# VHH binders against Riboflavin biosynthesis protein PYRD, chloroplastic (PYRD), part 23

Target 1, 366 residues: Riboflavin biosynthesis protein PYRD, chloroplastic (PYRD), of Zea mays (Maize) (b6trh4)
Amino acid sequence: PRLAAGALSGRCQAQAAGDLDDAHYMRRCVELARKAAGHTSPNPMVGCVIVRDGRVVGEGFHPKAGQPHAEVFALRDAGNLAENATAYVSLEPCNHYGRTPPCTEALINAKVKEVVVGMTDPNPIVASKGIEKLQGAGISVRVGVEEALCRKLNEAYIHRMLTGKAFATLRATLSMNGIITNQIGKGADQSGGYYSQLMKEYDGVIISSDLAKMSALPLSREAGTNQPLCIIIAQGESSRLHIPSLSQEHASRAIVLADSPVTVEPAGVEVAVFRQIDLESILQLLAQRGLCSVLVDFREAGESFASLLNDFQEDKLVQKVVVEVLPFWLASDGLSNLAFGGSQSFPLKNLELRDVNGSVLLEGYV
Below, E stands for the ipSAE of ESMFold2; O stands for the ipSAE of OpenDDE; V2 stands for 0.75 times the mean of E and O plus 0.25 times the DockQ between their complexes.

## First folded at step 10 (VHH; framework vhh_podentamig1)

Design u1 (from t2 with Y108W; at its last look DockQ between E and O 0.33; V2 from the best seeds 0.00; counts 0 for: unsure alone 63.7 < 65)
Fold by OpenDDE, look of step 10:
Structure u1 (fold): chain B 366 residues (1-366), chain A 122 residues (1-122)
Amino acid sequence: as target 1 above (366 residues)
Amino acid sequence: EVQLVESGGGLVQPGRSLTLSCAASGFTFSEYSMGWYRQAPGKQRELVAAINRGSTLYADSVKGRFTISRDNAKNSIYLQMNSLRPEDTALYYCATKGYEITGSKYTWLDYWGQGTQVTVSS
């Protein structure tokens, strides 16, 4: 009796086609969410798409903390077309009563038939309760579509929720021969430049007091962007710290973290004094202030500043590294081996390389 | 302020056609779903048709007879009603969905026009 092997192929193809469509719409959710880059902290970036009969009938993204979530915008857009539709959302719908009604209730009231979720919310307050609420209402829920993409979108939010620390990226510039320099590539800090884009995306930037004295504070040149909080590390400073680039108008954009009492000029900048400044405490402080991400800019790093990074890998304090390699050779003075701290060598993960105006930008995960 | 103004209603014989129009103002028209509702005497208001992003929805009672369309350049929607029946007699409303934010809360809102009367009688 020849066992008829033929019937298993058709169900797998139909599931595969459905999976491709799901992935497509989830990617659209992520694209929508990215429109709010640099604006959502402490909230995650979230996108939502409402699909009926294979067509998008509504779209939305979360624009800013205190505003409605992506699902609300998408459902408003869809209107009555949301009934019996599928909602795609990059992050688990909220189920708690906060500043806004739960997104689960909005979805239930709209009578969607299905919800496809990119990833569960790492926030302990949510803890899959949104998914359970939807299922309890008779809505079919699928989870984990394009999950890696959704996690990457909110890597900083996820890290903050899981660790209580801001997601830290170390940024440095090297010559072709591996010497650390305080320069940045041509156009990097201008509109469209990689550094300007980083300043748009990150909630804060940590710099040395020496950098703050010598240059303008880091800022984004992108249109309509929020500026990051500038965290100035002042170690071993005199009783007075003069920051020429700071205006009274921008004093609220900076905080000085010092190991001793210091008077900052111009006046109006917040100063916090710590007995010992360590990176972990800084990252916790920033997270408590609602920052999800911070760039550690290694320009003009002195010995004290560099010491903050001595064990960043072992202590898991830095998650990402960004290295710009400039197209010139520098003379080695022997002293410039301000090696990025670390007691051990380790491989980087998910290395990405791009050409940026004649320089090479390398990004990797710790 | 959101404004919706319906027009085109009237008295018609069974089997005839009628086209309703709605002019919208006070919001970004192209970003919102639009719809037609109707309310017959002694009945609840019911959805007749909805449109957004090239997709349409119809009540079963009007499917194949009514067509909803929109013109974003004119901030208008239309309802072409063919093969009209006495049971189609109602006050017809143009509508959109929105929300308001009060403090930290948002509330869903339906915006409606004043309606236009459609009467189908022999």
Scores: ipSAE 0.784, ipTM 0.927, lowest interface PAE 0.5, mean pLDDT 91
Fold by ESMFold2, look of step 10:
Structure u1 (fold): chain B 366 residues (1-366), chain A 122 residues (1-122)
Amino acid sequence: as target 1 above (366 residues)
Amino acid sequence: EVQLVESGGGLVQPGRSLTLSCAASGFTFSEYSMGWYRQAPGKQRELVAAINRGSTLYADSVKGRFTISRDNAKNSIYLQMNSLRPEDTALYYCATKGYEITGSKYTWLDYWGQGTQVTVSS
């Protein structure tokens, strides 16, 4: 009997159910956006889902820089069914005119009823302008659904935009007793493994010249991957550097950053010489070349390579740390740990962990 | 040029059936959605039914009575109207809406036929 006339009760329950549906559709936007991982830089990854009568009638994502945005693909897919629908978009639709009309105009032309936005545009100059344009056209707008997930999706894009430097993640593999190894977990570099997926997600990977001489260069085994640029740091190197796993045909997949002139084999590998190699200048250079994200793949415990990471928290040069812990106990060689990053202790933030084929993968933010 | 030609309208008794057809030309029919709309005198044009590659949509007033279908080989859509009522009386339009995408450029398509009259009267 108490259920019969509760307008407030009915409204509260309908809002709770709608909130769960919103999260579902926004997570689908993020899934769609991830299909373009490694292909959109310097543009963000964006997904869009058009919903009518509780059913997805159109989907789209931004496939690469220079192509239309997610909203346009979703609206092409939905067509006549977009009218009076709800559009879910992981990033605030753009509202500036350029060579092509803005995404806000696309949504207005299709006469969508409502737009649900995962996050506002991180650029403070244009933030909320897309939302305001939609509202001015009579479209209802809700903001902040799965915002943390949407921000995490584009954390590298946001970082590059705000700082002018590539987003950097430190990756290392440790034994249970804290010894760094160049061995990665079983299956990690195969299709579906975490290392293979990292190589798909990151625009570049930074390694030491010692690692490049001794091991195959990092690559992804995910289908359709645009492989990361391999950035090889040659500090105090002899006059020659041989990269045995790299053919001359694929020389463009690597660049060597050196502190003195060096001849690289195979021929055709770009070499840039700096009088002072430091991580900040590397990250700035890579951002200027269009990379939003780089992985610092720390597998050799060489002191010169490790010195790039001194004070990385205080200098704000590394944003994220990914550590794989293998279920092995290794003999110590005396200098086999991650004992760099300044003299002060600090906690990692937002710690997450996964079990990956008998190993533990830990990630956290600096 | 894009051309949409409706046919099949007429005068029918309440409770009877009628099938509308729309022949399309001038675009890649199979890639775009199509819809049927109607406009009664003094009323706003309203969506009746729409179809894209994966979904159909019906106005509440026609659910269970009308069925939209398409034949990509004939570049045509159809509207099967069963159990017709006097309030279904309207000028019925075929339309295609959506984005045409060529590389980095895109254009909003909003093309309409001339309409076919359906009158449901005893």
Scores: ipSAE 0.650, ipTM 0.906, lowest interface PAE 1.0, mean pLDDT 86
ESMFold2 (binder alone), look of step 10: mean pLDDT 79; pTM 0.788

Design u2 (from t2 with K97R; at its last look DockQ between E and O 0.25; V2 from the best seeds 0.57)
Fold by OpenDDE, look of step 10:
Structure u2 (fold): chain B 366 residues (1-366), chain A 122 residues (1-122)
Amino acid sequence: as target 1 above (366 residues)
Amino acid sequence: EVQLVESGGGLVQPGRSLTLSCAASGFTFSEYSMGWYRQAPGKQRELVAAINRGSTLYADSVKGRFTISRDNAKNSIYLQMNSLRPEDTALYYCATRGYEITGSKYTYLDYWGQGTQVTVSS
């Protein structure tokens, strides 16, 4: 009796086609979410799409903390077409009462038939309760569609929720021969430049007091962007720190972390004094202030500043590294092996390379 | 302020056609779903048709007879009503959906016009 092997192929193809459609709509959610880059902290970036009969009938994204979530906007957009539709959302719908009512209630009230979730929320307050609430209401829930993409979208939020520390990216510039330089590539800090884009995306930037003295504070040149908080590390400074590029009007954009009492000019800049400044404490402080991400800019790093990074890999304090390689050769004075980086060698993960205005930008994960 | 103004209603015989129009203002028209509702005497208001992003929804009672369309350039929606029946007699409303946060709940609020009367009688 020849066992009829034929019938298993059709169900797998139909599931595969459905999976492709799900992935497509989830990617759209992520695209929508990215429109709010640099605006959502401490909240995650979230996108939502309402699909009925294979067509998008509503779209939304979370624009800013304190505003409604992506699901509410998408459901509003869809209107009555949301009934018996499928909602795609990049992050698990919230089920808690905060600044806004829970998204689960909005979805239930809209009478969606199905919810497809990119990833579960790492926030302990949520803890899959949103999914359970939806299921309890008779809504079908699928989880994990394009999960890696959804996690990457909110890597900083996830890190903060899991560790209580801001997601830290180390940024440095090198010559072609591997010498650390305080320069940045041509156009990098202008509109459309990679550094300007980083300043748009990151909630904060850590710089040395020497950089703050010598140059303008880091800022985004992108249109309609929020500016990052500038965290100035002042170690071994005199009783006075003058920051020429800082105006009184913008004093709220900066904080000075010092190891000794210091008077900052112009007046109005917040100063916090610590007996010992360490990177872990800084990242915890920033997380407590609602920052999810921070760029550590290594320009004009002195010995004290560099020391903050001595064991960043072992202590898991830096998650990502961004290295710009400039297209010139620098003379080696033998002294400048200010090797930023810990006591051990390690491989980087998920290395990405791009050409940026004649320089090479390397990004990798620790 | 959101404004919706219906027009095109009237008295028609059974089997005839009528086209309703709604002009919208006070919001970004292209970004939101629009719909037609109706309320017959002694009955509750019911959804007739909705449209958004090229997709449409119809009440079962009007499927195949009514067609909703929109013109974003004119901030308008239309309801083509064919094969009209006496049971289609109602006050017809144009609507869009808003929302507000009331206490601990999301409340969807529909914005309505004044309505246009459709009467189907022999």
Scores: ipSAE 0.720, ipTM 0.906, lowest interface PAE 0.6, mean pLDDT 91
Fold by ESMFold2, look of step 10:
Structure u2 (fold): chain B 366 residues (1-366), chain A 122 residues (1-122)
Amino acid sequence: as target 1 above (366 residues)
Amino acid sequence: EVQLVESGGGLVQPGRSLTLSCAASGFTFSEYSMGWYRQAPGKQRELVAAINRGSTLYADSVKGRFTISRDNAKNSIYLQMNSLRPEDTALYYCATRGYEITGSKYTYLDYWGQGTQVTVSS
């Protein structure tokens, strides 16, 4: 028997095109969701795209905690065109009934034909309940399109839901010859630079007291952003700590965690005193205060600050590492080692890199 | 009070044309989608054509023959129906459907007209 090459090619192309269309629309959901980076915590970032006859007829994203979810914005945009459409959403639609109807009801009322979900809800208590509700109403549901991308979008939210702890990232800068430096890359802290973007994306940033005394506190230069809470670690500190870049008006932007009583200038900065400061206690305190994500900015670190990071890979303390490599070769008297990272070697996973204005930014997971 | 009033239906021979009109009142017409639906005897109501701010949509059975348009100054939508066929015979409704968002709250809109009869028969 002779196979009809044209028939096989036609069927294969139709299937490949359909799969690529799903991925395309889900990637658009992620792009839309990211517009709210830094504004939705403790809520996840979510995007939604409504498609009818191969055309986008509505789009939406969750812009801020306390506002409607992505699906509602997308359905409002689509209007009459939502009936018998396919709704793409980066996270399983909520089925939690509160003061307003859940998003599952919104999709059911609009009579969408099909819902394509990037990832199920990570909360084990409610996982799959939204999908089951939609299926019970006769709506076709597909799950897992661009799932890795959707999970990466909300990695801090997922970690918080599964562990009760804040997602923690360690950031450091190295010279080309492996020397830890306090300098960050040119333009990194300007609008659009990676450091400015990190400050937008994290609820808090942990820094040494030396950095706070010597430099402006970390902040984002992205337009309209919430600034991260600055968590200043004061170990072996004198009885007084002066933060020159912080005004009394903005004292609430910082908290000092100390191993002994200290008086902080400006007045109004919160001080918490611990008998012993360790990373687990810090992360627990920050999670209790509602922070879902924390960046440890390793600059101006002494031995005490560096020791907080000993064995940071254990007990789910730090999940992600971001290393900037500068295009400089610094003077050195010989071989040197990094002054932190604990007593054991371990591999990093899912390494990624990108160019950032002449430097290299490396990211990997513990 | 939201009102949608259809007009322009009638009896026509196959191959002829009709224009349906829907006058809307009681809401901010220009910001909402609108659609034409039809229900033939013994069949379910189905979407014929819809229009929102950026898109138009047509049922496969009417593509190339029907055209939806809107006139925001008159708060009206229209359905130009060309090359009519006997299977186009139905009661035609206009509707506005979807979500309205006001601040942090949202409500489902589901407003329908009374319908206008179109009969295509030789």
Scores: ipSAE 0.620, ipTM 0.890, lowest interface PAE 1.2, mean pLDDT 86
ESMFold2 (binder alone), look of step 10: mean pLDDT 80; pTM 0.802

Design u3 (from t2 with E100T S104N; at its last look DockQ between E and O 0.29; V2 from the best seeds 0.57)
Fold by OpenDDE, look of step 10:
Structure u3 (fold): chain B 366 residues (1-366), chain A 122 residues (1-122)
Amino acid sequence: as target 1 above (366 residues)
Amino acid sequence: EVQLVESGGGLVQPGRSLTLSCAASGFTFSEYSMGWYRQAPGKQRELVAAINRGSTLYADSVKGRFTISRDNAKNSIYLQMNSLRPEDTALYYCATKGYTITGNKYTYLDYWGQGTQVTVSS
């Protein structure tokens, strides 16, 4: 009895071709979502595409918290072409009533035939209820298309939802010989520079009080961007902290976290005093304030500031590391004795390297 | 304010052709789907044709006879109606979909013109 091996190949190829198309449209959702980078917190970045007869008939992305979700924009764009179409969305459609009607109802009312979801929503309020609602309405739902890409898009949102802490990235600059420096690469903080881009993408930046005294506060030079909240760590400071680069007009862009009472100049900057400043409490505080992501900038870090990072790997407080390596050799000085990142050695994951204006930028996950 | 103004309707004999036009204003025209609806006496309003991003949709009753097109530079859509039949007699509307925000909520809205009358009679 010759086993008919032939029929399995055709179904797998047709599924594979469909899978390629799904991946293509999901990648487009992610591209759309990225247009709102730095604007969506505390909400996730989400993109949506409506496809009919192999053609995009509607597109949308979530632009800002308090605005409609990606699905609403995409369905509005598609109009009547959404009926019997497939909706692609990078994140599970919401099913709860908030400021807006749920996206599931919008999709059901539009009479889409199918919904393809990049990833489930880690928010416990959602808990796959959106998918269930769509399925209950007779809509076919596929989940997990380009899931890794969708997760990477919202890594900060996911982390905040799961841990109650802001996603933290440690950023430092090194010489070629491994000495920590307070410099940044040429053009890094200008428009198009990697640091400016980080300031666009991250909701906040943690800096030492020494950095705040010596330089302008970190800001994005990108067009149309929101500026990150500047979190200034003031440990062992005198009763007065002067921040020369901060104007009264921009005082709302900064918060000082201090271990003792301090008067900040200019007036109008929020000051929070803690008995003991630790990174975990800071990240929880930021998450409670709606920040999903924070960059920890190690420039002008003193011993006290460095101590915040002593056990970041063990305590899982830092998720990502960004190291800029400058193309020069530095003489060893007292700063060479400062280690950032604690006393433990560990491998980094998913290391990425890029050339940035003559410097090397290394990114890895903890 | 969103405005839609239809034109081109009239009385024609069966088998003849008409072209309807709709001029739109008050929104970014290129970002929205546009459509034609019709309402015959004693009947419900029905979708005739829709267009967005180079894709079109037609009611089964008008497939092969009607063609919807758009000109983004003129903020206009058109409906070429060929081989007209008595059953095509209706008030034809230009439409788009939108939404309004009231407080913290949004509501979906359809925007309509005043319509243009098409009458097909021997």
Scores: ipSAE 0.729, ipTM 0.908, lowest interface PAE 0.6, mean pLDDT 91
Fold by ESMFold2, look of step 10:
Structure u3 (fold): chain B 366 residues (1-366), chain A 122 residues (1-122)
Amino acid sequence: as target 1 above (366 residues)
Amino acid sequence: EVQLVESGGGLVQPGRSLTLSCAASGFTFSEYSMGWYRQAPGKQRELVAAINRGSTLYADSVKGRFTISRDNAKNSIYLQMNSLRPEDTALYYCATKGYTITGNKYTYLDYWGQGTQVTVSS
């Protein structure tokens, strides 16, 4: 019977096409949101796409903390075309009344027909309230489209909201034969390179005092970026610390965490003294200062700096690892190696890799 | 002091063409979307066509017959109505709807013209 076959095929085709269209539009939301990478902290990155008759009629993203949310920009862009449209949003629209009306009311006022949400708000106090408000106004809501991608987009924000601590990533470079090296891959710190991108994406970078003394401080070479706060760990310093690459005009770009009083050049660099420096105390301080994400850059590190990583897996102090593997086989005196962190073994999760200008960049989760 | 003024309506025979115009003033025209709506006797107002910065949208009943366009230099939008049918008889309105953003503030615009009558009859 042709009608029966056509009806079943038509329904399966409509369902499959709808799922693929939803995923496509939500992936566009994530792409839009990433345009504000490095600019929204402590706010999450959010994108919004307005769709009418199978095509995009408006787009927006949240550009900076203190500016309107993605939904408002997308609705401005769509204008008259927003009525009876579907709005795709990577994060649940806010429903909190502050000094301005919430995004749920913006969507309701524009008379959108449907809202498709990538992930529910991770904040337990407000979770699902935006969805409930929209449903109460007669708007159809679907949740969970490309949820894993949307969660990865804001993994630092989610971690901060759920734990109160900054999301921490460990970065290191290895030779092909597994030897830790202070070298960074060719072009990695130039515009478009992975290291330059990392410096844009993290609120702070933790480095050894040896790196600060011997090399330029980490910075992003991406246009229009906010630079990360450089957190310099000074252990065993009992006199002057000179940071050659830092000018006095830019002293606020760095803070020194020391285990004894130290005089820092240039003048104006903040110094905090701890009786005992450990990673947990560092991360607590940084969270108190409003940082949502920090990168531990394992370069020019001695045993004291490496010891900060002891037991990081058991205490969940580090969530993500980024390892660059250089296309070199380094000579060694044997099987000796300098390890960083503890000696416990554990698998990394969700490994991904990519080619970065002749090197391999590996990412995984603790 | 937003003002939208429609013109170009009239009586026309089925199968013929008509062009509607809407002149806008009191806002930055090029930044906002515009739309044509119509209301037939005893029916609700419905969208006919809309245009924003990068897209046009048409009601299914007018696709292939009507074309919306805008001239930012004249602060005007137009509706070219071809192959007119008796069912197209209605009062036609232009409107601008959507958010405006200034700094960290945003406001919803919802302004309408007075309408121009289109009658398709032998």
Scores: ipSAE 0.593, ipTM 0.883, lowest interface PAE 1.4, mean pLDDT 86
ESMFold2 (binder alone), look of step 10: mean pLDDT 81; pTM 0.801

